# Miniprotein binders against q96jn8r1131to1294: the designs that were tried, part 43

Target 1, 164 residues: q96jn8r1131to1294
Amino acid sequence: TLEFLENHGKNILLSNGNRTATRVASYNQGIVVINQPLVPQLLVQVRIDFLNRQWTSSLVLGVITCAPERLNFPASACALKRAAWLLRGRGVFHNGLKICEKFGPNLDTCPEGTILGLRLDSSGGLHLHVNGVDQGVAVPDVPQPCHALVDLYGQCEQVTIVNP

## First folded at step 5 (miniprotein)

Design r13
Fold by ESMFold2-Fast, scan of step 5:
Structure r13 (fold): chain B 164 residues (1-164), chain A 92 residues (1-92)
Amino acid sequence: as target 1 above (164 residues)
Amino acid sequence: DAEKIKKLIEEAIEYIKKAIEAIKNGDPEEARKYLEKARELLKEALELAKKTGDEYLIDFAKLALEAFERGDLDLLRYYIELALEYAEELLK
């Protein structure tokens, strides 16, 4: 079964059999990673449970190609310099560099109840799914193995893994 | 450049703290002076970020300046703290 790894950002509390992640302090230190590699056709989905609108930016999601079980996570996913492909706001970022200006919906404005998904196609393309709708290829040729990452940043204080 | 951007952001944060303190003490003239100093530092950080081509630093600096222009000091602090975290990671 899919669940979040016990290795996570300092402000995260896991519950619901490690399927719910809550950020209990501040706006950062909220990185969580799925417990198994994102293999082709595996659809990993999380639901936005709670938004704190004191903050303006919201969750970031994407993949990393380093082993996450004992990784010392930075305060924000944005600080990952190597082996990271991230979706933030409207942009797609690779190791801190914006590689696409406008892809999919604005993640900073997705409401509570939104279901966000990540999937690799057979050619290594990373897809974003929003409420069951495939947004297309955000990143081509993602190296494997890779691991799905969610950063409960800013507004987003709680997410839960949901089945397809 | 990352180290210089970090120093500029740290200085801007200190001036924003002084501005908030001045507002709490009922001294709007002093607050305005501190905010203008913070604005200059943030503009310098943005220009330096543009020189490096780092999209994260550019985005954070732009969002901070936008919050500043709207008079939203809490949002301003949020974005400059983001820029500071990112710059600190660049220096590791």
Scores: ipSAE 0.005, ipTM 0.224, lowest interface PAE 11.9, mean pLDDT 81

Design r14
Fold by ESMFold2-Fast, scan of step 5:
Structure r14 (fold): chain B 164 residues (1-164), chain A 104 residues (1-104)
Amino acid sequence: as target 1 above (164 residues)
Amino acid sequence: DAEKIKKLIEEAIEYIKKAIEAIKNGDPEEARKYLEKARELLKEALELAKKTGDEYLIDFAELALKIVEEAEKYLKEGNYELALYYLELALEYLKKALELVKEK
């Protein structure tokens, strides 16, 4: 079954059978990773449960191609120095560099209840799904194995893994 | 205010580059002085970033400052390989911070 790994950012508390992640302090140190590799056609989905409007930025999601089980996570996913492809705000980023200016909806403005999904297609293209709607290919040819990552950053203080 | 933060970060980058060159030339004391100036500039940039409430800019400025402090520890120990590694890492994060300031 899909769960968040027990290795996570230091401000995270896991509950609900490791399917709910809550950031209990500040605005950062909120990275969580799914417990199995993102394989083609697997749709990994999380629901935004709680937004704290004190902050301006919000949830980041994407993939990393390093082993996450023993990784010492930085304060934010965007500081990852390993191979990482991230969706933040309206942009797509690879290891901190913007590779696409405008893709999908603005993640900083998605409301509570929004369901965000990541999926690899048969050609290794990374897709973002928003409330069941495929936004298209954000990143082509993602190296494998890769792991789905969610950064509960800024406004986003809680997410829950949801099944189709 | 974004322009002031940008200038402080750019100036810190230049001092870090001078420190790297000093280490390569066998002058760790000169490098130490340049890193002291870089830390002062980064602390000023961090204070301004905190006033703007830009979380990513705060994170990258804090991270760069901590990395420079780590490089100073290795420099003091005579471990120039690790000192150089951390200074180059600091430059990477400061470039990311500049990109965030430019986006405004």
Scores: ipSAE 0.012, ipTM 0.449, lowest interface PAE 7.7, mean pLDDT 86

Design r15
Fold by ESMFold2-Fast, scan of step 5:
Structure r15 (fold): chain B 164 residues (1-164), chain A 81 residues (1-81)
Amino acid sequence: as target 1 above (164 residues)
Amino acid sequence: DTSERLKELFEKAKEYFEKMIEALRNGDEYLIDFAKLALEAFERGDLDLLRYYIELALEYAEELLKEGDPEEAKRIAEEAK
C-alpha cells in the first residue's frame, strides 16, 4: 500500500490513511514523498484534488535519490541542489538546473481531476504518465534507489494517491 | 504623512525588484509571480497587499538560498551552536 511519508514539508497535513496530502498554508513548504522506493515498473499516481487560482505556478513532481525519512525539506523542491530530478511546468530539472525546455504537457495548467504518474522503465528511464498516457522518458538512467516526490506548490493545495 | 510612507515604500520596492532581477538571472522563475501580484496591488492602490507580496518574494529568495543543499544547511546549523 502506497502512502505519503510522515516526514513532509511543514505546511502539509496528511489524511485518508496518509494517502491525501493537503497544503494548509501559504504557497510553499508542501513537499511530500511516497513511502516505497520507485522500483522499475511500479506506477505511482496522484490525482490533483484542489487548485487555488490565486497562484500562477502549480505542482512539481519527480524523484530524489537520497533517503527521505529524516530529510529537512527546503521551501520548494526546485531548491534541491543534489539528488533531485524534477518536472515543473514544461521543464525537466536536475539539481535545480533546467535540462529540458519542453517535455509533456504544462503542469501549471493541469486541471483538478488530472492524474499524474511516475514510473521507471527497466533501463532506469523516468516516465511521466498523464491521465494514463505515457509521455515518454523525461530522464534517462535515474540512480536507484529513488523515491517519488510531489511538491504541492502554488495552485496545487491537495493531491491523493490513486491506484492504476 | 501618507506621502512620506509611500515614498519609503517606493524605495523598499525598488530594492526588492533589484533582488528579484538578480534571482531571475539565476533562473528563479517563481519570483515573477510575486512581482506581477505586487504590481497589480500597486495599481489598485493597495499598499498593504503590495508590501505583503514583496515580503513573500524576499522570503522565498532567502529560503531558496538557505535550503539549496539540505545536508549542508544542517551542517551550518550545527556549527552555529
Scores: ipSAE 0.006, ipTM 0.225, lowest interface PAE 10.5, mean pLDDT 78

Design r17
Fold by ESMFold2-Fast, scan of step 5:
Structure r17 (fold): chain B 164 residues (1-164), chain A 83 residues (1-83)
Amino acid sequence: as target 1 above (164 residues)
Amino acid sequence: SKEDLAKKLIELYKKALELAEKGDPEEEVRKLLEEAVKIAEETGDEYLIDFAKLALEAFERGDLDLLRYYIELALEYAEELLE
């Protein structure tokens, strides 16, 4: 079963059998990682449960290709020194560097109840799904193994893993 | 040394964040962020350079949440370099 790893950002509290992640302080230190590799055709989904509009920016999601079990997470996913491909706002980022200006919907404006999904296709392309709708390939040729990551940044204070 | 540059960068970022949070004049914050870009480029560290430029861009757009975000990323990374 899909769960969030016990290794997570310092402001995270896991509940609901490690399927719900809550950021209990500030706006950062909210990185969580799924407990198994993102293999082709596995759809990993999270639902946005709570948004705090005190903040402007919201959650980030993507993949890392390093082992997550013992990784020392930075304050935000975009500071990851290991190989990381991230979706933030409308951009696609690799290790903090923007590699695509405009992909999919603006993640900073997704409302509570939105279901966000990550899936690898048969060619290693990383897809974003929004409320069941495939947005296309955000990142081609993702190295394997890779692990799905969510950064409960800014507005997004709680997410829950949702099974298809 | 890279260590000395990282320490200088940390101090600039702490000052920039404090001034931005207090709503102090934009010109003072801008000067600190511009100096941070120069120091980051001297380190040759691609992460420090990227964070510094993104922080300045966020500030120029008036996005204080993104400014805070990138300063925090830079501080975390720079402090890890010193460990």
Scores: ipSAE 0.005, ipTM 0.167, lowest interface PAE 14.0, mean pLDDT 82

Design r18
Fold by ESMFold2-Fast, scan of step 5:
Structure r18 (fold): chain B 164 residues (1-164), chain A 83 residues (1-83)
Amino acid sequence: as target 1 above (164 residues)
Amino acid sequence: SKEDLAKKLIELYKKALELAEKGSPEEEVRKLLEEAVKIAEELGDEYLIDFAKLALEAFERGDLDLLRYYIELALEYAEELLE
């Protein structure tokens, strides 16, 4: 069963059997990680439950290739300088370096109810799915094992894991 | 004009990123980011104001990845306003 790990950003509260993550303070300290490695063909999906319009930027999602169970998370996923591939706004980032200017929809403008998915193909390509639609390969050749990460940043204060 | 202010904001941000990535003195980068906040406030666009303030705060925390993120959001937004 897919769940968020108990190791998470300090502003996160887990509920609904660790399938819902809520950021209860500020705009940051909201990183959560899925409890199982993202194995090829596994589609991990989260639904945006609540957006706080006070903030302008929104959630970040991606993968990390380091072990997450004891990781000391930074305040924001974009501060991860090693072993991280992230989707922020319309950009794709590897260890803080932008590697693609425009990919998929702008994550800062996805409304409540949007379902965002991550899937690794058999060649190590990381795919983004939006409301069930494969956006294509955002990142080729992701090392394995890797773990799906969601940063409840800015507007996005709650997400829930949903089955495909 | 508002278009001239938006163009100036874009130029300030490009300069700030260049200097920050080169490891230029903090005060030099800070002055550019503070000027960006003033221009965003003069433009009166709530998104640009938020991005400018968040960029400055990221820089003050030494978070250059987050600084780049907010500047790039501001650049994309400002350039689309000019279209």
Scores: ipSAE 0.000, ipTM 0.173, lowest interface PAE 12.2, mean pLDDT 82

Design r2
Fold by OpenDDE base, second read of step 6:
Structure r2 (fold): chain B 164 residues (1-164), chain A 103 residues (1-103)
Amino acid sequence: as target 1 above (164 residues)
Amino acid sequence: SLKDEIQKLLDRMEEIAKEIREAAERGDIDKVKELYKEFLEVAKELEKLLEELGDEYLIDFIRLVIEAIEKAIELAEKGDLEALKELAELARYYIRLILEYLK
């Protein structure tokens, strides 16, 4: 089953069989990684459970290609300088650098209840799904194995892994 | 504008970081120490502006820069040039992230 790893950001509390992540302090230190690596055609989804509108930014979603069990998480996923492909706002980032200006909906404005998904296609392309709708290829060729990463940042205080 | 002032400080920080690397490569510890002190001052000023802007991402990055600079100053007293170079590069990396974010 899909779960968040025990190795996570300092402000994260896991519950619901490690399928729910809650950031219990501040606006950062909220990185979590899903235990199973992405495999082609498998859709991994998380639901935004709770937003705290005190903050302006929201969750970051993406993948890492390093060993998640050994990762020393920075305060924010945006500080990852290697092995990281991230979706933030409307942008796509690789190792902190923007590689796409506008992609999909603005993650900073997704409301509670939004279901965000990641899927690798047969060519290694990483797709973003929003409420079940394929938004297209965010990253055309992702190294494998890779793990889905969620940064509960800013407004986003709780997410839950959900089945397709 | 606030954004213009932020950009000016970032540009200045980039220049300082470059000079730090060059001084470190020459083994000029005194110059490195001097530059890091200036670096810290500029970074702290930038932090204030970013706090005014209210962007959490940018605030996070500048704080990381400040922490790195403060550590570098401590290490400079020990003459650890390699550590100073590494910290300078780390700071530069975060500055670049800020710059990229502001585009």
Scores: ipSAE 0.000, ipTM 0.202, lowest interface PAE 11.3, mean pLDDT 87
Fold by ESMFold2-Fast, scan of step 5:
Structure r2 (fold): chain B 164 residues (1-164), chain A 103 residues (1-103)
Amino acid sequence: as target 1 above (164 residues)
Amino acid sequence: SLKDEIQKLLDRMEEIAKEIREAAERGDIDKVKELYKEFLEVAKELEKLLEELGDEYLIDFIRLVIEAIEKAIELAEKGDLEALKELAELARYYIRLILEYLK
């Protein structure tokens, strides 16, 4: 059963059996991680439940290859200096550097109700799914084990894990 | 104009970080302490400009720089020069994130 880990950013409150994450303060400190490794063909999906247009940026998602259970999360996932591959806006980032300028839709403009998914293919390619549609390989050859991460940043104040 | 002011402060911070590394290599703890206090003052100047710009990521990144510097100032009382060098490099990492974001 997929759940968010109890180790998360300090502004997160988990509910709904640890399947819903709510950022209860500010615009940052909202990182959550899925409770099991992203193994090939496992599709992890979250639905955007609530957007607060007071802020300009929105959610980030991706993978991290460090053990997440005891990790001290920074204010934003984009500040992670460990092995992290992140999708922010239209960009793909690795350890703080932009490695792709335009991939998939602009995540800063996805509306409430959007379902975002992460999946590894059998070759270690990280795929983004948007409302069930595979956007292609954002990152090839992701090291394993890796863990799916969502940063409830800026506008995105609530997400819920959605099963197929 | 505002971006030119931001760039000038970023360049100053890069220079201070280099001076910290140099002083630490010499074992000059008093100079390292002095430079970290200057580093904090410049970082807080930059924080004001980035807050005026109003970008959440830039504000978070400069706040992380300030946090690393404040940890270093606290740690400097213990005289751990290796840790002080590591915190200067951490601050430089966050400065790099600001520079990349501004491209």
Scores: ipSAE 0.658, ipTM 0.833, lowest interface PAE 1.2, mean pLDDT 91

Design r3
Fold by OpenDDE base, second read of step 6:
Structure r3 (fold): chain B 164 residues (1-164), chain A 105 residues (1-105)
Amino acid sequence: as target 1 above (164 residues)
Amino acid sequence: SLKDEIQKLLDRMEEIAKEIREAAERGDIDKVKELYKEFLEVAKELEKLLEELGDEYLIDFIRLVIEAIEKAIELAEKGDLEALKELAEEARYYIRLILEYLKEG
């Protein structure tokens, strides 16, 4: 069963069998990691449950290749220096460096109810899915094993892991 | 040099962040507001210098700082001192990351 790990940002409260993450304070410290590593053809999806318009920006989505149980989470996923491939806004980032300016929809403007998915293809390409639609390869040749990461940042205050 | 100027601005930002926390601890919301405005100005100046340097990694980090500062300014209007303290600490964290990066390069 897909769940969020107990090791998470300090402002996160897990519920619903650790399938729901809620940021209960401020706009940051909201990183969560999904327990099972991504494997080819596995689609991992989260639903944006709640947005707080008080803040700017929104969730960051991506993968990490370090051991998630040992990760000391920064206030924002954007501060990860290594082993991180992230989708923020329309950009793709690797270890804090923007490697793609425009990819897929703008994550900062996704409304509540949007279902975001990550999937590795057979060649190791990381795909973004939005409401079931494959947006293409965000990151080619992602190292494995890797874990899906969600940063409940800014507007995004709650997400839930959903089945495909 | 450009790097020297960058270092000076970073040092100034660290000092401002410290002063913000201190002012917040005293409950001096007016001083906090003033300091965050200064903080924003310095951060934007640093962004310009980093753009001249052409380091996208550092530019991204300074933008995180600016975002935090902008949020803080908004919160300052609401008088949420605890949130302001937190934002100051976050900004300081990112500044430290920038400093560490510069030392490594």
Scores: ipSAE 0.022, ipTM 0.424, lowest interface PAE 3.5, mean pLDDT 88
Fold by ESMFold2-Fast, scan of step 5:
Structure r3 (fold): chain B 164 residues (1-164), chain A 105 residues (1-105)
Amino acid sequence: as target 1 above (164 residues)
Amino acid sequence: SLKDEIQKLLDRMEEIAKEIREAAERGDIDKVKELYKEFLEVAKELEKLLEELGDEYLIDFIRLVIEAIEKAIELAEKGDLEALKELAEEARYYIRLILEYLKEG
């Protein structure tokens, strides 16, 4: 079964059999990683459970290519450098650089109840799914092995893993 | 303006980072220590301006710069030049994130 790893950002509390992640303080230190490598055709989905409108930015989704089990997570996923490909707002980012300006919906405005998914296709392309709809290839040829990452940043204080 | 002051401090930090690399390459540990202390002063001044601006990512990025500089100051007492070079590179990476973020608007 899919679960969030016990290794996570320091402001995270896991519950519901490690399937729910809650950020209990501030706006950062909220990185969580799925316990299985993202292999082709595995669809990993999370539901946005709670948004705190005190903050402006919201959750970040992506993949990390370093081993996450004992990684010291930074305050935000953007600091993961070359190890991470991230979807933030409407942008796709790698190593601090915006590699695509307008991809999918604006993640800073997705409401509570939105289901966001990550999947690799057979050629290693990373896909974003929003409420069951494939948005297309955000990142071609993702290095493998890689792991699905969620950064409960800003507004997004709680997510839960949901099955397709 | 606030934006002009932020840019001025970022330019100053880039210059200091370059000087640190040059001093480290020639093995001048005393100069590296001096430059890192100046680097910290400028970074903390920039932090206050970014807090005034109120952008979460910019605040996070400058705090990562400050953390790297503080680690470097601590390690400089032990004379580990390779670690000092690595931390200068880490600080420069976060400064680059600030610069790219500001270009986005």
Scores: ipSAE 0.343, ipTM 0.653, lowest interface PAE 2.7, mean pLDDT 89

Design r4
Fold by ESMFold2-Fast, scan of step 5:
Structure r4 (fold): chain B 164 residues (1-164), chain A 103 residues (1-103)
Amino acid sequence: as target 1 above (164 residues)
Amino acid sequence: SLKDEIQKLLDRMEEIAKEIREAAERGDIDKVKELYKEFLEVAKELEKLLEELGDEYLIDFIRLVIEAIEKAIELAEKGDLEALKELAEWAREYIRLILEYLK
């Protein structure tokens, strides 16, 4: 059973057996990490439960390669630098640099009820899944071990882990 | 107004980015280092104004620019002028995105 790690951004409240994450303040400090390494073929999925449209940006998905259990999480996933590969809007980012300009749908416009998934293929390629549809390889060679990360940023104030 | 002040800082950053490219093309590493430090100061001032405006996408964009400038300052000590030109152009792309977004 997948759960969000008890170490998380300071604005996060976990509920539903640590399967639901709610950001209770501001637009940031909303990073959560899955409690198990993302191993090849494991599909980690979250559903967008609640969007606050006073904000413009929305959630960020990705992977982190440093140990998350005692990490002092920054205000946003962008500050994780070399340790993180991130999907934001239509872009793929690593170390603050945009490494792909248009990949998959725009994450800033996904509605409530959207199910977003992360999976490593057997070659270490990171895949994004949207409502069950594989978008392809966003990052071709992710260092392992890595952990799936969700940044409840901006509009996205609540997500829930869902099983395939 | 707040928007006028933001526009002025964005215009100044655009100008600094152009000056960085020109200095790098001349091989003037000392000038590139000086300009990147000024670039960081202006970018951090802009970050405060964008936080006051309250648009988190704009805040995110300027924070990416700040991160790129900080990397450029570190790289400037190593003398990699080509990387410094690339980072200035990358930052300029986001400055223009912010400018377009504000229209």
Scores: ipSAE 0.013, ipTM 0.213, lowest interface PAE 8.0, mean pLDDT 85

Design r5
Fold by ESMFold2-Fast, scan of step 5:
Structure r5 (fold): chain B 164 residues (1-164), chain A 93 residues (1-93)
Amino acid sequence: as target 1 above (164 residues)
Amino acid sequence: SLKDEIQKLLDRMEEIAKEIREAAERGDIDKVKELYKEFLEVAKELEKLLEELGDEYLIDFAKLALEAFERGDLDLLRYYIELALEYAEELLE
């Protein structure tokens, strides 16, 4: 069963059998990681439960290729300088460097109830799914093993893992 | 260093925001306008350094601080400046 790891950003509170993550303070320190490696064809999905529109930017999602169980998470996923491929706004980032300016919908504007998914294809391509619709390959040739990461940044204060 | 330059600008913005609040509480509109211009100059310099750094989160906080200031919400301005300082400190370790 898919759950968020108990190692997470310090502003996170897990509930609902570790399937719901709530950021209880500030705008940052909201990184959570799925408890299983993202293996090819596994679709990991989260639903946006609550947005605080005091903030401009919203959630970030992607993958890391380092072991997450004892990782000391930075305040923001975009501060990860190694082993990280992230989707923020419309951009795709590798280790803090923007590698694609315009991919998929703008994550900063997705409303409450949006279901966001990550999936690896058989060739190692990372796909974003939005409300069940495959947006295409955001990152080709992701090294494995890799782990799905969600950063409850800014507007996004709560997400819940949903089964496909 | 770039880290020290960013920190210095963020500290200066916090000091100016504090002075703006004090002037506003006093009803000194001329002083508020003077400090506002100084705040915008520091904010523009910070924006240049943040573009060089490529950190979009720091840019977002600077934008939110400026929007709060335009609205006359000095509490929210101070809040975003403090958040930017905390983030920059963690990022630049």
Scores: ipSAE 0.005, ipTM 0.228, lowest interface PAE 12.1, mean pLDDT 80

Design r6
Fold by ESMFold2-Fast, scan of step 5:
Structure r6 (fold): chain B 164 residues (1-164), chain A 103 residues (1-103)
Amino acid sequence: as target 1 above (164 residues)
Amino acid sequence: SLKDEIQKLLEYMIDFAKLIREAAERGDIDLVKYYYKLFLEYAKELEKLLEELGDPELVEKIRKVIEAIEKAIELAEKGDLEALKELAEKAREIIREILEELK
């Protein structure tokens, strides 16, 4: 089993054996990280449980290549200036720099019940899966070890890890 | 190929053995426990892939690694950092043997 790490953003509460993350305040401080590295063949999946449409933007997901257990998380994942590859809206970001304008679906419009997955292929390419459908390679040659990260930003107030 | 996937995971496990040693040298028992938990997850995934590869000797070797890691996780509750470093090194040696046999 996959779990969220106990080191997380300050607005997060973990429940359901650390498999559900809920953001209990504001719109930010909602970063969670999966407890084991994202290795090739491992499909890490989260389900969007609750959206608060008071906010415009929604969740961010991706990978970090730094050790997460003692990381001092910023208010938003996009503020990470090192060792981070993130999917936000339709963009792909590396350390805060947008490296791809349009990849996959717009994450700001995914409804409750959507299952989002991250997987590394055998060449180190990072794939996004949406409701079981592989969207292709968002980031080639991700350095390893790396860890899957979800930022419960804006609209997205709850996610749950789901098995394939 | 399956063999390349297995090789990559073995290399990650060698990195985890190093991270465990470094954390233990700093006296950080919580970090050692965390890295051993990850080490175990990698080893179990490798067991599945090695079973798929169909080499029973390699499967036996990874099972010994899993056993060493499980002993280390139990011992971590007692805080014996030197024993934890020794078990990580034992696991690393077996992982190196698996890598060599794959060549």
Scores: ipSAE 0.000, ipTM 0.109, lowest interface PAE 18.8, mean pLDDT 82

Design r7
Fold by ESMFold2-Fast, scan of step 5:
Order: C-alpha cells, then sequence, then structure tokens
Structure r7 (fold): chain B 164 residues (1-164), chain A 95 residues (1-95)
C-alpha cells in the first residue's frame, strides 16, 4: 500500500500507518515522498487536512527522479537542484527554473478537503488531478523511475494519502 | 544594488517612530510587492537558493502586515531590518 517514506523533512511527523504527514513546526522542512515509484496509470492522491492561513504560500507537489530513501532534503522543495519537476502556486518548475507560468488552479488557494493527485500517462506525461478532475499534462516525458513528492510548505500543515 | 531598491526599512522605521501604524502597514504592503517582483526575477534566473531566501522574506512581511494591528512597533522595525538585510545579500550575489 501507499505510504510516506520514513526519510522526510525534519519538521514532519508521520501517523496513521505513515499515511498522514503533519508539519509540526515553522513553515518549511516539510518534504515527504511516496514509498513506491510513480508508474504509468498509478494515481497517487493526498487530501489537504489542515491549513494555517498565517502563511501565504501553500503545498508543492511533483516528482523527483533520484532515489529518495537516503536523500538529505533541503528546507523547501524549491531548493532541489537536480531531477525535480514541481507544481507550486500556478507554476511548473524544473530544477528550480520556472518552465510554465500558469498551469491548473492556484495551489496556494486550495481549501481544506481538496484532493490532489499525480499520475503518469502512457507517454510519460505528468498529470495533476484536482478533486478527481484531470488538469492535463504539466510535464511531458518524465524520466523513470520517478517518485511522487509533497512539500508541506507554508499554509499546508497536514495531508493524508487517500485511495482513488 | 541598493540604488534600485527603495529603503523600505528606513520608511517603516520613520513611520513607526511617529506612531503611524497605518503608514507602517502601507510601506509593508509596498515592500511585499517589491519582494514578490524580486521572487519572480530569481525564479526566472534559476537560483533555487535565492528563491528560498526571498520566500522567507515574503512570509515574514506578510506576517508583519497581519500582526501590525497589535501595535508592536519595535517588532515591526526589527522585521523590516531583517528583511532588508536578506534582500541586500540576494542583490549582492546577483552582481
Amino acid sequence: as target 1 above (164 residues)
Amino acid sequence: SDEYMIDFAKLIREAAERGDIDLVKYYYKLFLEYAKELEKLLEELGDPELVEKIRKVIEAIEKAIELAEKGDLEALKELAEKAREIIREILEELK
């Protein structure tokens, strides 16, 4: 079954059989990674459980193509310099460089209860799903293997893995 | 370089010393807009370390605007100086 890896940002506490991640301090150091590689047609979903609106920005999600089990994670997913494709706000980022200005909804404004999903299509395109609705391809031809990543940044203090 | 930056910390300090909390909030809002424009520039330049630094500044400024109603003018002055110092470091690395 899908779980968050035990290797995670230092402000994360895992619970609910490693299916819930809570950021217990500050606004950063909140990166978590799913325990299985994202293979074509696998839909990985997380629900936003708690938002602290003291912060302005919110969660980031995406994929990394390096092995996550022993990574020393940076304070924020935005600081990943290699092999990372990230969705933040309305932007799409590759290794810290913004490659698309407007894709899907603004992730900084998604309310509690929103279910966000990542899926690879048969051509290796990375899709974002929001409350079951496919937003389209954010990144074409993602190299494999790749791993789904969530950064509980800013407002987003808790997420839970949910089944489709 | 400093010549391209309005000295928001100075303006906030002067407003705070006059006890003008509405003016402090106004200058913090302008400072926020500047910081967001700088974030956009840093993202386009592709330096993730500098992006993280400016994000920290943005979060601090937004918190300061929220907390300004509590009237802790000394804390507001200190936050503005810290934000200015981080921006100074960012601009120095861009040179």
Scores: ipSAE 0.007, ipTM 0.377, lowest interface PAE 9.6, mean pLDDT 85

